# VHH binders against DNA repair protein RAD51 homolog 3 (RAD51C): the designs that were tried, part 1

Scores and structures below are computed, not measured.

Target 1, 363 residues: DNA repair protein RAD51 homolog 3 (RAD51C), of Arabidopsis thaliana (Mouse-ear cress) (q8gxf0)
Amino acid sequence: MISFGRRKSPAIEETSLATSVMEAWRLPLSPSIRGKLISAGYTCLSSIASVSSSDLARDANITEEEAFEILKLANQSCCNGSRSLINGAKNAWDMLHEEESLPRITTSCSDLDNILGGGISCRDVTEIGGVPGIGKTQIGIQLSVNVQIPRECGGLGGKAIYIDTEGSFMVERALQIAEACVEDMEEYTGYMHKHFQANQVQMKPEDILENIFYFRVCSYTEQIALVNHLEKFISENKDVKVVIVDSITFHFRQDYDDLAQRTRVLSEMALKFMKLAKKFSLAVVLLNQVTTKFSEGSFQLALALGDSWSHSCTNRVILYWNGDERYAYIDKSPSLPSASASYTVTSRGLRNSSSSSKRVKMM
Unless a header shows other numbers, all headers, positions and changes below count from the first letter of the chain; antibody chains aren't numbered by Kabat.
ipSAE, averaged over its two directions, is called F for ESMFold2-Fast, E for ESMFold2 and O for OpenDDE. V2 adds 0.75 times the mean of E and O to 0.25 times the DockQ between the complexes of E and O.
Where letters were taken out, [cut] stands.
The coordinates of atoms that the task and the answers printed are left out; those that the model quotes come from them. Centres of patches stay.

## First folded at step 1 (VHH)

Design a01 (framework vhh_vobarilizumab_d1)
Fold by ESMFold2-Fast, scan of step 1:
Structure a01 (fold): chain B 363 residues (1-363), chain A 120 residues (1-120)
Amino acid sequence: as target 1 above (363 residues)
Amino acid sequence: EVQLVESGGGLVQPGGSLRLSCAASGFTFSSYAMAWYRQAPGKGRELVAGISSGGSTSYADSVKGRFTISRDNAKNTLYLQMNSLRPEDTAVYYCARIQTATGKTIFDYWGQGTLVTVSS
């Protein structure tokens, strides 16, 4: 009951009082117990439901058994009332719209996010191909951090699996990107706390690193074994929202002589990743070394894996050099138009490139 | 080109209701937190309500229990349902995009506004 210097109309005050009294009177309680609740100031369901049985017993001068039964009835009335029906209807609506507007993981480069439809999509397998040194591993590490951004900051609030075949994952780089992410989140939540009095999210860079499940695989046999184990692992760790494979082909280039058998095994792994993406509503990102051939104003993709591999992934993104600048191109997607966007790799991770940026050698 | 276009404003009597809409284009709407602001003549902008990309909502104390912010990601549209309107709710209402965890600025785009007048 806050007064801002203007008198409330008696009719409004009477209506508010009648509504509060009616909530308590709707509970199937004895008149004696109901009288004690009202006298103690517990006139609405929300005030009753938010208090402990011991506090309610003390405040209303009733037994803890009576307080427990009152809380049970208040919670049942809340769950069986309009709130539970509204929440159920919203959840069903959210589930329908989640299918139509898949959750996406930001790359921290808004120009790249824009051509991706908002970021890397969940329920999809996305291949990111490019020449050595173009930034594939940088994107993989960035996504492993960004998947963890809480929902109140616009993220998925998930965890990451990082499968490293080449030894390219640098924990110091992941920490650097995590520190930048924490700083960005602190600015956002500080603003929301200041203006909306919302709860501040406290997340440390060490927490972000702990939430990346890192798997080092040293042979194609280990890679196959890990992929077969992932469904069980994710079923036990359902907060995983991205699986990154860096790179999908490395051990198969070095340890595998039969090209046709190699392509079949890789395609079977991609299909398993697709099943995981659909089953657990997570993103799968497959990093791959590819070469691009430019002819008659268009890119032609030259791959060692052949045509059957190209049908195993939902989206294909090609990273390429245009002079001294890094670019990403949407090569294949059922939902995204072909488009290119520039990006840069900074000490804080992926960001938009400036029109005057100079070529930066990777650290 | 990023665009935010508000609609639904108008003249309403005290105690009445209005629903504001904001049509977003030129970016992936579902990936961004969004907010409603208002500005009365001669006053600064006041943050009214915010909604995250995941659907979590926050409200200014002056509108809690009366206003409801919501979004339709399939239609790229942000809504503000305003109930029990008061003369002090009279303002131009603005839709704003919030950049989360990726930018140098926390707010990067604003709409042109829609006028709400609460008068008898």
Scores: ipSAE 0.000, ipTM 0.222, lowest interface PAE 18.2, mean pLDDT 74

Design a02 (framework vhh_vobarilizumab_d1; at its last look DockQ between E and O 0.01; V2 from the best seeds 0.00; counts 0 for: pae E 5.9 > 2, placed apart)
Fold by ESMFold2-Fast, scan of step 1:
Structure a02 (fold): chain B 363 residues (1-363), chain A 122 residues (1-122)
Amino acid sequence: as target 1 above (363 residues)
Amino acid sequence: EVQLVESGGGLVQPGGSLRLSCAASGFTFSSYAMAWYRQAPGKGRELVAGISSGGSTSYADSVKGRFTISRDNAKNTLYLQMNSLRPEDTAVYYCARGIQTATGKTIYFDYWGQGTLVTVSS
């Protein structure tokens, strides 16, 4: 509830509408006219709707007739109700409401879920970057388990694909996390049965592990081939609701001759993951190593692929140490404010660092 | 690009033997379970034999004791040794790649080769 309540604020909705730079791409216009609008700085519907047809025509170097039709389309989008743009064009408010309704995967750390808007979002590609040992693989395993939490317990009732490039996946650890998940579900369903006469959910930890499709990938060539195959595989296994890549960059960090080619290939893979996320309404989670570099008297955290890669993913989360505590930071997101949250890695998986939470988010 | 290419099929008399091979490329062969399927005339595809990434084997009741599945991870090749062949073994034989769960259990097959025809007749 808390993670979704803030998105219903009218002030946030107005800010979201004003800051949407992608609405013009969704208007049913010719590519040449759309390109001229964007080049002139008209990237959202509110910017277009606030200008006269003569000013728009001059600024974008189009005819007044073309400008008038563009304003008519923008006005139709802003009116809501029976007036709408054809061919799937949407305003920022419609997009925000659509995002509010998307299912999310709990991390089992409610503080982390809160900064994520309720958990890892389906239909998005989320990059999680951090130094070795910070808990990236732990988060990947946790999400592969938690995607399977039944809808009766507030989960998605889905299956997981786990793509392992380093051999970091440990079946014994996945079993421990699955056992904890089953115990938490039994506590929740036992409470609901006792107080509300609800049926108890029956799941075994081994069944949870059998619902994780495991792919071991030993080269970048195999990684590319698998990514190209995933659309066919998921079309035949539509109950998959998360794809974890651990790590996305491992096979690309060494023995790659052309850095520009490497960046292009990885960006193309991220685009393919985005298409999968949108097509199948699933979450894609890309785990990435972060390196430190010294620059102008200070140390900087940098993802292996720099700025071009960061534009290829919907959300970017950076994991870092603050003393002996683990923290997550929302570095980039179109819908989430910059925020930090602490988390711990326990024998039972990810949990809050505070002692106040005894339950995973199973509402 | 994942490729599975079967070879070794042909015409053989009842009681004879054949060895099928499947050359695999485009993935880490040693990390996947592999299987042989067959499709006889007028029937659906049936699992004949399977081998896990760890080397454990399974067989359909109709072929137990006659067929042996094996793998050579260094050569990225899957084999099926077929002995004491019967007319009922006549089918197109397909090599398949198995997707394993975190437990190592094979529950899905995602790629098949083009098949190799085995005809058992006098």
Scores: ipSAE 0.377, ipTM 0.726, lowest interface PAE 2.8, mean pLDDT 78
Fold by OpenDDE, look of step 2:
Structure a02 (fold): chain B 363 residues (1-363), chain A 122 residues (1-122)
Amino acid sequence: as target 1 above (363 residues)
Amino acid sequence: EVQLVESGGGLVQPGGSLRLSCAASGFTFSSYAMAWYRQAPGKGRELVAGISSGGSTSYADSVKGRFTISRDNAKNTLYLQMNSLRPEDTAVYYCARGIQTATGKTIYFDYWGQGTLVTVSS
């Protein structure tokens, strides 16, 4: 007699819809008038405020004078709701502390982390541009792994979304980086265990791969559709702490005849990413290609498809070659000064360049 | 040692075409931006076309739509296809290696070939 345990249906938190219906109850109205409004379906202040006095009077079977007063009260209450927007005002000091306390994703390159203010910041959109082969995809994969570093090891313990537009994502490479990350964590936890009796974090490379949500995008329409779906997806997967797009402009280079429309769509997409970053306190990393432009008698690097749409990005990093060495430059940031750092792409992922270790010893 | 050797120059009639080549050696060609410059008699050296390590191209307004810069990384060779040549295109054409500045935004050129003469004359 296998006792089929009645799975208690999770109580749907009906609490949020109940709070909006309760707003009409906050109006200083007679019980009679309140009852008439509710009976007429006017339960939300916004619904009351959007209707004409004549229509409200008709619908609720009240006088036009009464309807006018109700609308006045509703509008006043809605305007006082704007005070709630003001009540959400943070002082600048608190903002500074919040910014300093923002969790960051390490790149595993300390020199690069240093110029990034400790790593890739959550709640921000970071554009990373560079020439082919400079290691953009490598950075994306590294971040998709590093975001998963447990909090006990100084990470976020999050998951990653990786949007691949070019087919550049290599799962074998992700595994290599994951393996290296696990080794690093084992070394760290071993040290901590020895000195602080800390629990060993047992994370497997396979677990890291399972925590990367991979999306292949094959057209600009698919890309738009996916971006529009991300809010829902992330809401269902709250552990996601980074979204990586590799690359953001690929499908917009050849498939768009209207440049103005293209720019608009990209701008809108960037705004959506900003909203997601803030709403869910996650990092958004937009990988982009760099092109060359002849300007004022000089040959310059420029972001693919121009920079007009990318103004919506919080941070901009340019990856470039200096001889045989890879460098990152902070091109734009509201909080970070312009600076450069070298990095290397190794079999273990991103690391400091060997030359940077020699310079610190001479200082 | 870094070497750039231009070839393909010559005499051509107005409206004609030429293809210049630049053989590169002594460095990892695929990692560098490259450019073509030209110097007309009595004039300064001017940038004609540039190509990034990734293959992105840019042109001077004077040659836009007529000239095409390309590269073959396997052959360590830079090319300049010149079509619809004009007398004003008469110059010594130079191949140059580009290096990025510390900001990564600007490319300056540090090595030059000996040049190849292009003469457009009826």
Scores: ipSAE 0.301, ipTM 0.718, lowest interface PAE 1.4, mean pLDDT 86
Fold by ESMFold2, look of step 2:
Structure a02 (fold): chain B 363 residues (1-363), chain A 122 residues (1-122)
Amino acid sequence: as target 1 above (363 residues)
Amino acid sequence: EVQLVESGGGLVQPGGSLRLSCAASGFTFSSYAMAWYRQAPGKGRELVAGISSGGSTSYADSVKGRFTISRDNAKNTLYLQMNSLRPEDTAVYYCARGIQTATGKTIYFDYWGQGTLVTVSS
């Protein structure tokens, strides 16, 4: 009832998920060594990079010299450069490369992932602003599903917290997106099984939904109380890797009469989220409303929050209409250049746009 | 602040009845699952009965047919009607708020009341 009654997804085409989990096959390895790695269960870059050279050699029945070269290539492909030494600048250089190595959650839109540096970043607070109907809740649901993609498929194998302030979360829609994710993973694992003799990964859409912790919040007082409780909750559920707040400002827009105090409370809440993101190495995504008015080179937040709010969020992404197409724009980031990408909201979730001009502008 | 306040406990003869109440405040009561747990001396807490936000109920085998959980969303109150009480039902009874998954399944209880003592003895 979601895929029009048949499994007609691209049989030979690679999806955004499939390309990310095939990263290990970019390494220049002989067919013999590839076969040995697959037989030993080393199908993803992260699984290869997580063991010692002696363990890899033993497990895959290869020489330690071969294992060392494989690990060297895997580290160069992943994040080995973050450990390079520069005399007198060690910590600054390591900090920059550590940022590039942060775990990320795919959006299922490869063009959007590209401008995000691979997806929504863990250890960061990302604000996603947009008008109603532009896809804020859709992105929130997509990330709540995608964070659960198993590590052997290139994901985080985590769980999600979804904080719903206005009742926008729809279980039927989340199920559709989860079903599409499972279909994509089945196509990927079927490809790996058929061509590389790897075992298929089995996930059920219902299991995905059961791993989304859902909090309905109906007042700003309840919202504050929940945010103060999250540290304890996550300490007891350490596999949580994303927190979605949909939306962060809803209960503060019309019910709050002191504008300056409102801004201080929201900024303090965002700082608590940043501490949570750092402490537990998880992504926080704060959904927010913007006006459609473009001024001063950027779209404006519907609720003006000032410098305190801006310093409390690591990244800001603005979603907007350009004609009939949806676009995402990196408005603010310490590590990502400003850029735009189009996306589409489909029955299967977020996907690349099929526009006749698919270029991404860089500033 | 979330608060759950139990009442209605006391001393009862075997075969008797009690009705427990739990007054809830500080959250949207109708949006959460609720449960009763109990803890006998020297034992861990055990689930007695649960009720979803939509009113679906579940019971431990040891109380099925004797206890009835209900909720009044207009009064923000959770109830436990306990009939045909046995000495084995003696415990401190706790009201708990349930965190639901996207499917509505309750898998974690994040707030608890202070408890109300029920003693069943002849």
Scores: ipSAE 0.127, ipTM 0.591, lowest interface PAE 5.9, mean pLDDT 78
ESMFold2 (binder alone), look of step 2: mean pLDDT 85; pTM 0.845

Design a03 (framework vhh_vobarilizumab_d1)
Fold by ESMFold2-Fast, scan of step 1:
Structure a03 (fold): chain B 363 residues (1-363), chain A 121 residues (1-121)
Amino acid sequence: as target 1 above (363 residues)
Amino acid sequence: EVQLVESGGGLVQPGGSLRLSCAASGFTFSDYYMAWYRQAPGKGRELVAGISSGGSTSYADSVKGRFTISRDNAKNTLYLQMNSLRPEDTAVYYCARGMTTASGETIFDYWGQGTLVTVSS
């Protein structure tokens, strides 16, 4: 039976041993030839690739023609093969393992990813605060697309929930960013197909839009109801790997008269988001407005809900203007040092502000 | 207080039929989207079938053509007619109440206690 609403993850086979390396087992050889290689002591790709066809044939008791074919396969899989002569080249196996172990969602801005420890962390609640126009919604849309990048391309292969309280989500902008993402993925998978005989991953921008579960929330009552029911929704859509709330505070600024009750309700919602993040190993991103306060003779930027709310989130990122450039600052995190990074918003989404002519790094 | 009470579950042979009922109280039944979910041992809940206040229906691919969801607004009752039952249909079946957000998505806020359906020879 085909799973209802589920997609099967690509099967990746691992046969690693803790105390020895059996890399020769991964070569597409007959069991007889593989057995002879292992018996002769050729258990890792580097030991096979470093020997001549004549020596390999003698040592493994195989024909020189068979040895030559084995060396071709080993060089196709080894980092020291012909493809390793390309600057920065890695074998496909190493790239796949690095993709599988990546627990973070890229922002498509490598400078921002660097201060975030590689991207937005799954299993955490990250608050992103900033003034209107700084790019909070742009980051939300970018993450909704980037969570979908397949594991073969360094992503999570997940889906997104986007909760929109202000009407700030623009489907046309999401399409534009999705189109850019598809172009970048096509370039990467074309390279992997040509050089490593890897399967090409095919996605359409329309598929990316369909994989964003959009909820327009028009009141604080609807917001509370939605938050209470996300666990049920996500249990039926287990491939969701990011939940974005844009913005967390909007309806509570307009519709709540009791400020103390407002803080309690928002803190309860943050606790529910934290439980979802831990239970389903997904990222929760809460977009919020910053405000200014005067303290100790100077103005400082503060998240709109103040200190009691800030203790309810794992990480806090503040977006700010430095002249005409956009910056992000790690304000609070148990695992990340305080740091700033510049970013820009382009027609293709979030990118580094650098005018560098270097080739674009794959997502 | 909202109450959803399922009935009609039991043991049935492969190829057999069962009709599940859900008695709703404590709200205006006709205004709400209603659905059936199921959960097999050791697995997550899956949506089986849904019906809008206007009578539009949706089904999981695994049950399409075999199961029929219906509602009787005068009796405040939701039904699931299950035909051509298979061993993989064995699960606890839950009645759920939903509301539609402004975005058109349905969110479920109340669930029944469940009724066990076992399909076995």
Scores: ipSAE 0.000, ipTM 0.095, lowest interface PAE 21.6, mean pLDDT 73

Design a04 (framework vhh_vobarilizumab_d1)
Fold by ESMFold2-Fast, scan of step 1:
Structure a04 (fold): chain B 363 residues (1-363), chain A 121 residues (1-121)
Amino acid sequence: as target 1 above (363 residues)
Amino acid sequence: EVQLVESGGGLVQPGGSLRLSCAASGSIFSINAMAWYRQAPGKGRELVAGITSGGSTSYADSVKGRFTISRDNAKNTLYLQMNSLRPEDTAVYYCAAVYTATGKEIYFDYWGQGTLVTVSS
């Protein structure tokens, strides 16, 4: 059981006052002139820019020449900043460009990465649902390792938070995948050093394990408390680039009797994860169990909480068996077309299925 | 499905310049190291230049100081600026995306179909 305490929010008035004072202090003025402006009530750029030089000179008890120079600086700062003019609005072109440039975490399965648009997207909440044994935890562990791949090797150079609700995380498996990742990086950077004179990356499997912040969560109340604490934790550990929850629904499926309250609490949690993803430019991955339901004479795969919760995530990936082969399907995404890809779970982690003919040996 | 499409090849006189482009479909481009290879008639493929996702570059000794590799991740496009071209640079030039090793093998998952560069008077 972990207690994180309640975080006090600052007063809105105090935040606004600090911002206003900061604007006046930002101008390259002598302390004497700045003091006179503040004393006359001119603390923000807009209040300075909207007044005449003669009125400013009279109000602040400065020369008209000094007032004119202050107005010049204030107007230039407003033009260069342009923040107040946009009022937080974005044009569609900037939105498209921002989405296309988002960093992504490889799954180590290039076919799966392909349908994901290059990997698991940062600034998004991605739900991965599947039946027990399909490889959800394997993907979670793989992503907690792969987020750490250095930028020189195509990764994010980040750290991972792994939230474990079922006790499914196996440290020995994480070590095995970390060892494979280190071998792959050493082979790649050794090749690049030999043929391209690039810098070699030195990383140990133990370093990878140290960079996974593991939280074991034993109840839904602990899960809520941890989620509320994550913003502060990540603000103190800004190198975190993925948060994995394995599974998001376990305690809520088992321990919650009021279905309407359960849906509300989970939706509130998903909103908090979305805020974290966007604020810290990290990926949130929510692992969820699917179950088989019989409805209107047919069997269908359904997420443990049903479709009412599905709108709380940016992307939804469904893992399923096709005979003896594992597949992933893009069920919902604002930016990705519906597509499926096969993957395998090997001793080295996630990889393309053995039937993949797209691989061409370089050596 | 990832596709690499090269363009910019052609006939140029010795001492001339060409710029090759490689357009990648899909978002794999931003995370992968990219490379330019070339193959002259009757010879094997040789690595010309490589660039990591972070922008670190490397060149074959035969092209150092003459060729420049660059990438535009926003446009999913790889470039090769070729200056001071020589007859021995005549080859089909291929764009490739590099995959990190699996099972101790290093792989290129994706190759373009190539673009012909002929340096001749």
Scores: ipSAE 0.000, ipTM 0.176, lowest interface PAE 18.3, mean pLDDT 73

Design a05 (framework vhh_vobarilizumab_d1)
Fold by ESMFold2-Fast, scan of step 1:
Structure a05 (fold): chain B 363 residues (1-363), chain A 124 residues (1-124)
Amino acid sequence: as target 1 above (363 residues)
Amino acid sequence: EVQLVESGGGLVQPGGSLRLSCAASGFTFSSYAMAWYRQAPGKGRELVAGIYSGGSTSYADSVKGRFTISRDNAKNTLYLQMNSLRPEDTAVYYCARSGIQTATGKEITYFDYWGQGTLVTVSS
């Protein structure tokens, strides 16, 4: 049984939704058109710039001519934004001819989202590795909540699969993060309804928890069986947009003894996760625990299960301590530059580090 | 190694009672939702009753008021008490473990292990 204690969100706490809304407000649009864009899920410049004029017109219920003008303004804003990732001035046609960006899941830490290209990418397998206590499970829970943010609020409107091998998932923590997410959505949709007559979206914290499919895996044989059945399950639940594995290393370190069979099984699982990501246009997030163990008179460090597993991942993110601050580093990616970002874990989930914000103000 | 072993099936007259048991091993029984399924000859598998890790229960309309599902977490055992049995209850009864539930435990969407089954025949 779960007891729900609703907490009022402080106005000073920002979400990725509030950040996205503020970014869209940078465009010199009428309130009516701006409200239609935000209501349709186009809350940030990257989401507007990545879409065609016909799709934008349909989604926002505006004319193609209006959509083209919006894309032109977005292009001007990106070029006038003074040193973005866009190198040099691009016109609207150059932007329209670029490949459409894949949907991404916010971490609720905008600094971390920035180094990820906007968040965790769908159609990709992202490995997140780090020492115990660094916040891997916190990120997993955060993503299982944030994938559910409705499209009209700038999210994916999806559901989550959470595969728990260590018993690290705490339903009370997921509820706390879901409550924070609902409070942030209520603030956002209240603002949009009051100022733009936008449709009301309603979600309860219990609904968010019901939209997380939870799998407790207690052995490597259970893990193999589950992975083999995921395709059928997802084909019957096509609204799943993230699969989180927390962690993939536990049972293979403690229970699996045949090294040759282990390598074969790992390769098969890695391939299946990549196929699921591509087939269903969802994100796969693999959480890997860095462990030190004493074996045969020496210490061994284990981050990944093996080379085949590591090679199957699209992106690799390393979480680490820098003094008393938490940092994430893009270690490997075909599309993202190497970069670091600080993050913090709060009662409301992942957020930007306050100490980093203070240093920026002083510089 | 996950094992589910059913027992208690047999021949019973209409209106009679049977209690089925399922001995579970190889996993943390108390953490999983459990269910009873049945399959009559020439028919598909039908969910009869489910019990969540928190103790909440659900029943098929065909058995409500007649069957009771329960669990003993200390003994890793699942039970199905069947009363007022009818000829149409004749089936192989399977114990099943849920590999997937929602975070609240209210929805069970996938069963990953089944026992070998125990035959229940209701006939005069």
Scores: ipSAE 0.058, ipTM 0.442, lowest interface PAE 5.4, mean pLDDT 74

Design a06 (framework vhh_enristomig)
Fold by ESMFold2-Fast, scan of step 1:
Formats: structure tokens, C-alpha cells, sequence
Structure a06 (fold): chain B 363 residues (1-363), chain A 122 residues (1-122)
């Protein structure tokens, strides 16, 4: 079994740092706060610096803000000692805050999440391209459900906007995936309740469907108008954490005469999505069709919108068939290396497949 | 309720083969990762093999190349084909259902069966 939850610093680690210890009474704290800290057993800097602000706040019965200030002071107190250990502790704290401020939406396929850095990133515009039938709409529906996973279950506790240009959204499928999500959540919180006495979270599949704002868009003019309206809509519905466009190019492929103007309009639309993602700290997912291109003796999948378009999105993911198995490839990202991961579409949504990169590890 | 029923254990000579089965009920079998574990007398329970819902397999180093895990979703049954059996493979073998996080990661295996005994006689 794996363990879950917070852990306190081990006694061995505390003892090994004893020669560098400064007592808590030397910190510039109010007498009341100092008394609470000492009464909770935090008498040396190593015991203070090694706990989270939330654990310190709970243990000492103080506010989280007060606990954070105490941790700052404790980390500053050894300025003339070996700075490598102090700098390491400071960097780990900064890394924790960076991880906390970089929310990601799980795809329910851990292999795919891993190549994405943990899931679909908020504050980013991610383009997902693939041939018809590869599962783009499945991923869109999955993300609109998964953004709603509560924070205590590792999710964002947000809501979704789903913009449907093709009419490919199936409410029965969304319900099926929502039902699976609720079942998985019940199993997880049941486990946490049984072993760690944590609170169980209850959510109904119907609630998940109510938290997806669905927009059917029948023309490129409607699409442009809706995108222009989204800033106002999201400002009035700030709990939205994902916007999905399925697909971004559909109405521009058949109803738009000027190809250069089409590319410019699409790029401007993507830049508007980038501004929304940054302003509201949400994820934007643009689903797009991919054409097959032959290059250098092999077939390649590529999005045919030019270099200008490629700079309008943060990340680009290409979905493709390898035999009868589905794969995702990180084609472009400022922060993610190029990598591939397999995924499967099941009755419960996206899951890992038989071609998982973690199945066999060769040295 | 979730039920797992192991079978196929018995006595075998070193170098012999056995096929273990685990019949599952009370959940949608095809949607879950299922694992084999074993416990030898006086030792802790150890992981042997896992098969994911998609069919990906993984094995403990001690059994790689000798054991093959498989599943039959139509029959709600998990299998472990054991070959080249050794005295150290003597144990009670258990089937366990994966428990998923809300993010789809398997955090542990719960809902255990009663086990099936495998004895490799010298």
C-alpha cells in the first residue's frame, strides 16, 4: 500500500540538526503567539522550518497567515551558517507554492497526464489535434467533468464551458462519464474516511451536468460573437476553470473564402483565449482536425495553419492511431519535452491502455 | 458487494506450471486494474503482478519471464499463468481490485479474496 496525507518531520532529522538549533523564544514574535508555538512543542528552528504553514497553524492554534510569517522568520534565522541547506529548504518551499499555484486538470489517463506535466494546465491554451474518430470530443467531455473534481480529491472544484461547433457533444456520454467520476470519487473518499477519518464528499452526476455551460455554435459569425462575449460571461461566473472549443476550425473550413484572412481571424481568436486563460487562471482547450502529411519517408500528422497560428497556443498535442491503439504526442510546448503516451476510451471515459509507457522499463 | 474468488492452487513439482483464476463480481470488472499478491508463511504480503483495464501488464522482478497475467472481461475473470515454479513461489495467492483516485490514478488495491494456496514440493 501507499500512504496518503500530511506527515510530520521525523525525529531523526530533528535530532541531526540540533547543533544548528535556535530556540523559538529568540524569534521576533508576540508573547501570545510565541506561547502558543512553544506549548505546541515547537521549541527549535528545525521543528518549525520542516512543517507546512497549515500544520503549524493547526498544531499551535493560530491563523495560517501567522504560521506563514513564523516560517519566514525561522528560515531567515541562520543567515551566517552553511547556506546550501538553508537555500535548499527555501527552494523547496518556493516549489511547493509554485505547484499549488499551477492547477492542472486530470484526463483520467495517468500516462497522458504524465506527459502533460500532471494534466491540462490552467493559464495555458492547449490545442489538441487529431483525425476524425480519434477521441477529441471524448477528451473534451472528460475535461468538462474532471475540472469539477473537488479540491479535497485533488481537482480544481471548477465549472466548464463547452463550445460545440459540430453538434458532436452527447449528453448521454457526459452523464456516463459523470457517473463514473462520482463512483471513483466515492471510492477514494471512502478509502480516506476509513483510514484517515477524512470527510466524504458527495456529488451527484446531475450536479456535474448542471455545471457544464453548453453553447451550440452554428456559424463562424456566431463563434466570433461568442468568443467576444466570454470575458463578460466568465467575469460573472468566476468558478469556470476550463473552456473547451470543439472544434475551433469547423465553421472556418467550409464557410470561409479567404484563407489568409481565415488564418488571421483564428489566430486573433486564439490570442483572445490566451488573454482569458491568463486573466481568469483557467484552461483553454482548442480541439482541431489534423490532416496526414508525408515527410522524410514517413507519414506525419500535422495541423495546417502556419507558423503564425503555432505561436497562438501554449501547448500542442497531436492524437493519432498506432494500429488499433490511440496515442497522444506533445508536438509543441515551452515547458514539456516531446513525448508520447497511449490512452483508451472506455465506458468510464479515458483510461490507461495496454501500450502504457510504464508497462516495461528497459535499462 | 465486491467479491473476488481465487482458485487453481495446489501442489506442484519444481519446474512445473499452474494456472490461477480469480472470478470477480459486484463491480464492472473491465473498468478496473486487478492485481495478484502473495503471502508466504511468516512473510509480509508482496505484490506479484498487475493488469490495467486497458490490458497493460507489470510484474515483480522475481516472477518476470515465468508468470503471465491476463484477463477475460467477458467472463469477469483474472488469470495468472505460472511456469518454471520454484520453492520460493510457495504462498497463498490473492486477487485484489484497484482503488482509483478521482484523477484516475490507482492508489492501492482493496477488496481482497480469501486466496488460493500454491505449494511447490521438492
Amino acid sequence: as target 1 above (363 residues)
Amino acid sequence: EVQLLESGGGEVQPGGSLRLSCAASGFTFSDYAISWYRQAPGKQREWVSTITSGGSTNYAESVKGRFTISRDNAKNTLYLQMSSLRAEDTAVYYCAKGVYTASGETIEFDYWGQGTLVTVKP
Scores: ipSAE 0.006, ipTM 0.358, lowest interface PAE 9.2, mean pLDDT 75

